# VH-VL binders against o27280, part 412

Target 1, 266 residues: o27280
Amino acid sequence: MDSMNVPEVLEIKRIVEESESVKTFIFSWDFRREVRPGQFVMVWDFRDEKPMSVSLIDPVRSEIGISIRRVGEFTDRVHGLSEGDLLGIRGPYGRGFELMGRDILLVGGGIGMAPLAALADEATARGMRVDALVAARTADELLFLDRLEAAGVNISTCTDDGSCGFKGFAHERLLTLEENHDMAAVCGPEPMMFQVMRILDERDVPAQLSLERYMKCAVGICGQCCLDDTGFRVCAEGPVFWSQELSRVREFGRYRRDPAGRRVPW
Key: E = the ipSAE of ESMFold2; O = the ipSAE of OpenDDE; V2 = 0.75 times the mean of E and O plus 0.25 times the DockQ between their complexes.

## First folded at step 17 (VH-VL)

Design C25 (framework fv_marstacimab; at its last look DockQ between E and O 0.87; V2 from the best seeds 0.81)
Fold by OpenDDE, second read of step 17:
Structure C25 (fold): chain C 266 residues (1-266), chain A 118 residues (1-118), chain B 112 residues (1-112)
Amino acid sequence: as target 1 above (266 residues)
Amino acid sequence: EVQLLESGGGLVQPGGSLRLSCAASGFTFRDYAMSWVRQAPGKGLEWVSAISGRGGSTYYADSVKGRFTISRDNSKNTLYLQMNSLRAEDTAVYYCARKSNYGSFDYWGQGTMVTVSS
Amino acid sequence: QSVLTQPPSVSGAPGQRVTISCTGSSSNIGWGYSVHWYQQLPGTAPKLLIYYNTNRPSGVPDRFSGSKSGTSASLAITGLQAEDEADYYCQSYDYSLSGYKVFGGGTKLTVL
């Protein structure tokens, strides 16, 4: 068994409260093990295991951050933890984002901003211009705004209720933006990503999108995260896909598999 | 006022080369993707090539891949189409068109005629 | 042949309603990509007539309307006028053709 597939028990170094429902858990990390924005780790609380995107990559401080939204029993338990408590971390896994060009557009919804925040850090460090469209249902659910601003990211916000920025959905706001970037990275609710992808395709903007699926093994063997028609494994071929790849995925933006493997609509 | 003005068309022999230019004005050129669309005499519209606003991404119709190269100079507000290994079937009016935020071609030039004949 | 299928020609009398269909597939219109329409008067460059399925640019009369359903789109012209005699093209995006911007074959509209 590859040592990378064995959870390493790590101490929670710090906890950052991003919002009412989102916390970032920071761990010491040995960067001899490379990690890229868009990759995920398996988080083990000694009872259950869930895939989580890496939201912070800090080689200077030798730290990584994992942002977790409180949505169920597992995340409820994790959110109950304190600094100094232990979690099992294995990975990283999957294909991360690629950067190209001089300027990049990030389009994120809710917790989808997690991997994009990490990507923003890398892009800005490389001297790229980064524009970010940050979407959420309400103002208090917008994530990483201060962090992104501090990094030099140009932020545009949109909220469903209009409590901050553009009133409406991300794809609607996108249609109002005149800038045409070298590439885009997208992560959020799949219906959002579907609409955003369509617009970006039509604008001749290459796009990478990060999918979320139930994952069990994270190493491409169990098939739990397989996408219909293509046989793509989100944990192996993804979770980051190019738009041209996702265009071939019938279920994209239409339905997903629940933990039992049943098709459920979005 | 948005304006697009094509130039560089003319008569060329099969296998020859030609370079088209499109001068743009009236808008922030770098913010918009641009395309070439051609129309053979008495025929319909055919998309030829596209380039992103910053020029980092290019796209080609299968009919011209490997022969045509789209480029742009944002400092000069100019779009280019280098056409090599020209064929008789490349004979057409070539239009420069701006891509809108909605994916449509919202502005077109008057076109420049390219004739490939021996 | 064109990826998007249009009737080669349609005709109508002044004041009548005419429709031009644009039939695609699951890889373009049916996937969810938007449809745009262009009017080309004789001897002129195409002009954007409808964008993003149903929207009219400034200066386009409201007697022009677009719709989209399933794998097809349609352009409707009410109160047909003599100046409407032109070629009309639909346009969309197709992922199966390596990011292809696709046009219909065009429809010649004759006003009788």
Scores: ipSAE 0.874, ipTM 0.928, lowest interface PAE 0.6, mean pLDDT 95
Fold by ESMFold2, look of step 18:
Structure C25 (fold): chain C 266 residues (1-266), chain A 118 residues (1-118), chain B 112 residues (1-112)
Amino acid sequence: as target 1 above (266 residues)
Amino acid sequence: EVQLLESGGGLVQPGGSLRLSCAASGFTFRDYAMSWVRQAPGKGLEWVSAISGRGGSTYYADSVKGRFTISRDNSKNTLYLQMNSLRAEDTAVYYCARKSNYGSFDYWGQGTMVTVSS
Amino acid sequence: QSVLTQPPSVSGAPGQRVTISCTGSSSNIGWGYSVHWYQQLPGTAPKLLIYYNTNRPSGVPDRFSGSKSGTSASLAITGLQAEDEADYYCQSYDYSLSGYKVFGGGTKLTVL
């Protein structure tokens, strides 16, 4: 009856092509199951189950959107689906972003912009001023630009290859932006997030960062999503953490763990 | 061009209160985090407090936490430090300092002297 | 005792080179936080001298230079002049401290 821990089988209502490698799958959603920006869901294709970002939260249309980057076998299969096909969804899980103050800086790398797009919608609906630094390797991988612009977000872009906006890394672009903010929200590759976090610490901008780790149970029982040194479980105490919480974690930005728990470099 | 002018210092007894002000000009005040930094006579620099550009977050050194309150009025381009329960160890020149995007204190006022003694 | 350790004093003759060290730890400079340097002439407010480890603000001559390695930073002054006689402070951030911000204890430079 309750679907928090058991996948609910839902029909794909609409598919949005965000880029050549990213699609947003839109489902009807009963918002008695509340969803907050920064929370995630487990997507089940009847063979495997993976955590995915919620990028659209629309209570008026009773819809959620889940953005999925094609990166392997599971996501290849999901990208091959059509409107009307079925997926299992369980969740939402985790701690979402907290909004406060009058303005916010979003810093997103690649698919990390997905939860930040949902947050931008909520922030603008509250009347906050929203700046977004959108980063990718190439211009074709910059996500959600039209949606952010339509929401009234002030956008800065950067690409590793310089094909759009600032040529370089997000933290390098951030150093050229003088405006201070009440808070920041950061999501993307962990090395990027570490550099951005350090700069935000130095600029007196409190930051929330959304971490991705390997997840299996999504409810905090199995321990697969734990951070070294703290025992924080990304699926339960996160995935969104304040920068001060992460400064106690030595693994952040240094290495990650594979599904077997083995340490692997970034 | 950038100017920071502190005022409100003076002589007070232990347990007393003072309110410091820092008038800012020559830049868009609300875009910059601000700090108070103090220096006791003959001693080094000590950071005291900071506030974000829009005023939504504040920070305090342990030595002043619970006694001092930083605030700002962006419509008046003014930074404030309310100092309560003053102690002799709070005797110092208090500087108003601007935080750069690189995390440095790039502009400083000339300071205002606070003396806490009998 | 400061979290960032500087020698209490250094001296040099006009035209000579001096260096001022700033020694930190894994929770500050070693974490990757930047280091800034300030010059305080007698009776004046501090002035930014070096920012973000190595950068010079406009108006600061290239005989002042900064560097950072590991958990330490260094300020070098070449072609020493009488007006360089001042106190010099390094400044960084330490995630273990309330408010993060930390100054070194300061170094008195005497020009002989």
Scores: ipSAE 0.753, ipTM 0.908, lowest interface PAE 1.0, mean pLDDT 89
Fold by ESMFold2-Fast, scan of step 17:
Structure C25 (fold): chain C 266 residues (1-266), chain A 118 residues (1-118), chain B 112 residues (1-112)
Amino acid sequence: as target 1 above (266 residues)
Amino acid sequence: EVQLLESGGGLVQPGGSLRLSCAASGFTFRDYAMSWVRQAPGKGLEWVSAISGRGGSTYYADSVKGRFTISRDNSKNTLYLQMNSLRAEDTAVYYCARKSNYGSFDYWGQGTMVTVSS
Amino acid sequence: QSVLTQPPSVSGAPGQRVTISCTGSSSNIGWGYSVHWYQQLPGTAPKLLIYYNTNRPSGVPDRFSGSKSGTSASLAITGLQAEDEADYYCQSYDYSLSGYKVFGGGTKLTVL
């Protein structure tokens, strides 16, 4: 639609500091434009635009939230903004998560918890049982724990350095969790997602994985949004894929794309 | 003490139907995926069907897809396999098996014999 | 054809070492999926012997061990005993079969 492809200039209503490196920017939103967990928007600072996952969907307050990690020039500039400042927002884009069954496992690494936090809200509102495995390098990088707890989510944590919860990686912690689930949703670094996906495949748990990759266009018309072998465009046919779709892609878990679209080993 | 007890096997005519049951005890049934695995007389193991812990996801081998239906009743700690349009090649011992968090079949029932013959 | 290939039979004398191979492909063991091993005594249900490539369930003697490399896995039995005479099956997952749990064809171990 026209309204999805033209940036709307919105005022930053509220900013939540999630960690030293992550902030959530909250905007008033007209929910005649449907937004689902797992979708993203293009954020425009009047110089550059970048895709950002939607991390809060609140139709009661008429708000959306966008969580942004500080990783480069664009995100550094956006982190310098204050409540009352303006950003351009267009979208939403991409396919969101599908919910099925009676319970769901969320596995998130770092900023990958952002789209999963929105999904947790929807799943709990539908009466599903939600278990979340929240992983990060250190305790300071664990995100959304208070929000997940407030939503009634059962939380397990792990950190690489052992500063909170299980000491180790997400896939190692997952192997110690006995409970099976009707489905799972996974978001984080691709090497983590690849290992988690194989374990979930072996457990007979259908998994959806959200790819946070380099993108050059919101509508997926360029090669930087494409996965090898399948022709999937992450911004048009993703970012959410079922594990069975990803298991046949040679690029997943083995290679990444740099900003120029070149293959680079992980 | 984990226990899986199977029932419902027997002799059935080609084209007929049969429902297998597996009664589980000694663990929280709803927390585990369950499978049916079969073994034809003198032959190897063949996976047939799987169901997730809460019953929201099911899987089938191509040889049984469209004919067999796996289900569970977590309030009764019971796994089922509804077998329709039975063929002679479905003749086998059918095992109920629990899927571990490592993806292995960590506990098996004793099996129930299904014979499809005129 | 089984997508996981095992020798149909192996034999050994008491006290010897035997190894049972399980040969897969890039869509199963070669893709990184784990391998599990089951022991089936005559007239009984299969029993889990080795899980997740190398691990033993409680009660399985340490003379049973598993390994995995490339597209293949193996089960080693040292100090072979008469009671080990059984059928042995490997099992993995294959994404090319739309999520099938695949078993090897089985290996009959005869203790001479």
Scores: ipSAE 0.783, ipTM 0.910, lowest interface PAE 1.0, mean pLDDT 87
ESMFold2 (binder alone), look of step 18: mean pLDDT 94; pTM 0.953
OpenDDE, look of step 18: ipSAE 0.833; ipTM 0.919

Design C26 (framework fv_marstacimab; at its last look DockQ between E and O 0.79; V2 from the best seeds 0.75)
Fold by ESMFold2-Fast, scan of step 17:
Structure C26 (fold): chain C 266 residues (1-266), chain A 118 residues (1-118), chain B 112 residues (1-112)
Amino acid sequence: as target 1 above (266 residues)
Amino acid sequence: EVQLLESGGGLVQPGGSLRLSCAASGFTFRDYAMSWVRQAPGKGLEWVSAISGRGGSTYYADSVKGRFTISRDNSKNTLYLQMNSLRAEDTAVYYCARKSNYGSFDYWGQGTMVTVSS
Amino acid sequence: QSVLTQPPSVSGAPGQRVTISCTGSSSNIGWGYSVHWYQQLPGTAPKLLIYYNTNRPSGVPDRFSGSKSGTSASLAITGLQAEDEADYYCQSYDYSLSGFKVFGGGTKLTVL
């Protein structure tokens, strides 16, 4: 077995509360094992394991961060942990984001800002200009604004309820942003990503999208990773895909799969 | 306000080359993707090529791919189209057009005539 | 067989309503891509008339309107005037085409 496939038991060094429902867990990391923005790790609480995107990559401090939203039994248990407690971490896995050009737009919804926060750090370190559109249902669910601002990112916000920034959805806010970009990276709810991708196609901006729902497919353990019609396999290349790879998949953004594998409208 | 002015058109023999220019003014040029759209005499509009605002991404219609190269110089507010291996069917008025944030071609130049003939 | 199909010509008398259709498919208008309309007066460059399905640029009178449904879009002109005599083009995006961008074949409007 490769060392990458055996969980390392790591101590939680620091916990950052990002919101009422999101925490970032920080671990010491040996950077002889490379980690890139857009990659994920398997987090094991000694009962279950789940894929989590890497949200902080800090070689200077020898740290990685993993941001976790409280949505079910596993994440509720992990949120109950304290500094000094232990978790199993294996990876990293999956294809990370590719950077090109001089200018990048980040479009993130909710916890989808986690991998984009790590990408923002790398893009700014490379001297790229970074604009971020941060979307959430309410102001309290906007994530990483202070971290993005500290990195020199130009931030636009939108909330469904209008409690911060533009009142409306990410794709509606995007239509009012005039600046063009050499590339974009998008992560969030699938319907949001579909709408954003279509607009970026129309603006001549190549986009990469992170399909976090299918992260387990990148390690070859998920039967739900195959997309209909085109025969395209998310697990072969995921979780990050270029928009041209997704534009021909009929079910992207229109359907999801239930636990039995049936198509269900969003 | 917004102005786009094409130049560089003319008569050229099949197999020849031409370089078109489009001088832009009245807006922040680097914030907009730009396109070339052509129209053969008495025919409809055909999109030819596009370039992102910072110039990092380029797009081509299949009919011109490998023969035409789009570029821009944001310091000079100028868009270019280098046309090589020209064919009779490339004869058209070539328009410079600005891409809006809504994906429309919101401003067009007057066009420059390219005639490929012996 | 154009990707976006328009009637080659339409005609009307002053004061009448005319409609110009733009028929696409599942890979373009049906995929959710936006539709834009351009007016080209004789001997001039095209001018943006309707953008993002239904919106008018400043200076375009409200007698011009756009709509989109299913795999098709329409341009409606009410209160037809002599100066409306022009060629009209729809434009959208198609994920099966290099660079995505596609124009309809154009419609010549004659004011009788």
Scores: ipSAE 0.736, ipTM 0.892, lowest interface PAE 1.1, mean pLDDT 88
Fold by ESMFold2, look of step 18:
Structure C26 (fold): chain C 266 residues (1-266), chain A 118 residues (1-118), chain B 112 residues (1-112)
Amino acid sequence: as target 1 above (266 residues)
Amino acid sequence: EVQLLESGGGLVQPGGSLRLSCAASGFTFRDYAMSWVRQAPGKGLEWVSAISGRGGSTYYADSVKGRFTISRDNSKNTLYLQMNSLRAEDTAVYYCARKSNYGSFDYWGQGTMVTVSS
Amino acid sequence: QSVLTQPPSVSGAPGQRVTISCTGSSSNIGWGYSVHWYQQLPGTAPKLLIYYNTNRPSGVPDRFSGSKSGTSASLAITGLQAEDEADYYCQSYDYSLSGFKVFGGGTKLTVL
């Protein structure tokens, strides 16, 4: 009875080149279907369907943006599209980020900054003070810096190779930042998220972390996105979890499961 | 020089209330989470409560949850602990402690004694 | 009783090496949480001695060292001196506890 389970075919309105490997695809969107930062959509290219995070939520212009990193055959095909081409979109799905307090820290690694950019817009619109730690392997892979700065976000950067900001891992940079926050939102490579979560626990900062798992139905029916030991479904109870929910999850930061259900290390 | 100075301790009867203060100086107070840690006479250290640097998040040990309230006034560089429904087992020296970015308690006050008796 | 177990006491002669253990579990030290050590001289407030497993604050002599492995941590004191006579506490985090924070039960070090 709810048409959200059937992809709506939408025209690509604009394409933004975020980096050599990341593009944001912008669509007109009817905001009677609300979208919250941290939720995802299933993007259908008429052959395959993949979950993608919403990176732009603009009710004033009636637009959403979906940021996609080129990493394989599906994303190669989508990156080859032009403005005016069609994609299917169903959703949004999942539990988004919940804002609390007046001061938030964002910690994003690579494409993980996409949902955090949407969250930054909401947090600043609510009058929150926003600090962001933006991490990547190299300076050219740091995402959304200009957008975050324009929104009034206080940015710290780190790169594995030291080409911009702190040389090292995001959690190492976090240890050198003395500010303490009401909450944090974290998204990026799961090993990074585990180390950041541990530090935030020790600093008395409640954290929400956005997980990625294999998905098929996106509405919690098929069970393919379940987390070990808890029965949490990433597409229904997540993808955003509080750190206390993840403390009981033995696989977090340790391993993942492929589409066949096999354990694969991160 | 980082300094933490507790005050407000004293003698109180069971069921009574007491409010502790900790005056902080020598650092940017709002950048640090703060804790209360207590030590009963002849006993070890026990963490009691914590508050985030901006004051938006609070934490309590199970032994005090619902009875104690931590707060801070960043304009006065002062940490507080409101202690209600006091019990004999709350008798201790109460320390104000600063949380470092590495998760340690890097600076401590001299402590203030709370005695719950009679 | 604390989820971090320390021996109640240890002793050593001047110049000797002593170690103080801090034994935890998979929900604390074994999860990956950091371990910190505090020295409490008689009649005084605790003082940070070792932080983040192995680091020494300014002013702490290099004869104090910390280590962490598996579910346990250890404080080593070499060249034992009379002034080292104190109580020593380890401290870490345990995700199963409200507020996470936990101190070990403490170890009284006696210099013979």
Scores: ipSAE 0.701, ipTM 0.881, lowest interface PAE 1.3, mean pLDDT 89
Fold by OpenDDE, second read of step 17:
Structure C26 (fold): chain C 266 residues (1-266), chain A 118 residues (1-118), chain B 112 residues (1-112)
Amino acid sequence: as target 1 above (266 residues)
Amino acid sequence: EVQLLESGGGLVQPGGSLRLSCAASGFTFRDYAMSWVRQAPGKGLEWVSAISGRGGSTYYADSVKGRFTISRDNSKNTLYLQMNSLRAEDTAVYYCARKSNYGSFDYWGQGTMVTVSS
Amino acid sequence: QSVLTQPPSVSGAPGQRVTISCTGSSSNIGWGYSVHWYQQLPGTAPKLLIYYNTNRPSGVPDRFSGSKSGTSASLAITGLQAEDEADYYCQSYDYSLSGFKVFGGGTKLTVL
């Protein structure tokens, strides 16, 4: 058993409140263990374990950040923690994003901006032009705007209620953007990603999409995150997929499996 | 006004090479993906190749993959198609087309005729 | 063979309604990709007629309309006029062909 598969107990170094429902937990990290945007870690609160995307990668400070949205019992407990408290972290796992070209478009919805924020940092550090379409239901749910701006990212926002930026969905806003990028990275609600992917495909923009599924082992063994009908394991072959890969995934944008393995529509 | 003007067509022998050009004007060239679409005499439309606005991504139909190369010079607002190892079945009018934000081809050139014959 | 299937020809009298079908599959229209339509007058380059399933570019009369359902799309022309005599092509995207932009085989419309 690889030592990488054993949770390391880490102290929460800092907590950043991103929004009312999202916190970023920052940990000291030994960068001898490489981590890339798009990869995830398993977070263990000594009761349960959940996969979380890495949202901050800071080799200078030797820190990583994990952004967590409050959505259930596990995340409720984690959100109750304070700086100095302990969490178990194992990983990173999965396939992260690849950068290509000079111009990249990020399309993120809600907490989906977490891995994209990390990618934005890397892309800007490489001297790439980064445009980000940040989507949320309301203005107060838009994530990482200040951080992205500070990094030099060109931001376009859209909200369902029109409280900030374009009133509507990400794919609708995307249709109004004139720029054609070398590649795109997408993460958010799967229905959003489905629509965005379609548009990007039709625009001849290579796209990578980060898929979210229930994961248990994170090492491609248990099969809980298998995708119909390809047999792709989100934890092993993903969570980042190319659009051409996801186009072959029958369930993509249509349904998912709940913790019991039942098909549930989006 | 958007304008696309193809050039470089002509008669070439099988196995020969030809380079097509498309001069674009009336819009921000780098912001738009461009494509080549061809039409054999008396036949339908066939997509040949596409390139992203900044040129970082290229796509080819299987029928031309490995033989044709699409490129662009955004400083000159020009799209290119290098055609090598030409075959008789490559005989067609070649159109330069701009891809819209919706994935359609919203503007077309007048086309340039390529004839591959011995 | 074209990935998208169109009837080779359709005809109608002036003032009539004609429809041109575009039949795809689960890897193109049925997947959710958009359908576009082009009009090609004799001896001319194609012109965009309908984009994104149902939208008309400026200058296209409202007697032209597009629809999409399931794995198929349709172009409808009402109040058929003599100048509508042309070739019509549908176009979409197919993921099974490595990002292939696919055209229908084309339909010759004759105005009687």
Scores: ipSAE 0.886, ipTM 0.934, lowest interface PAE 0.6, mean pLDDT 95
ESMFold2 (binder alone), look of step 18: mean pLDDT 93; pTM 0.950
OpenDDE, look of step 18: ipSAE 0.770; ipTM 0.895

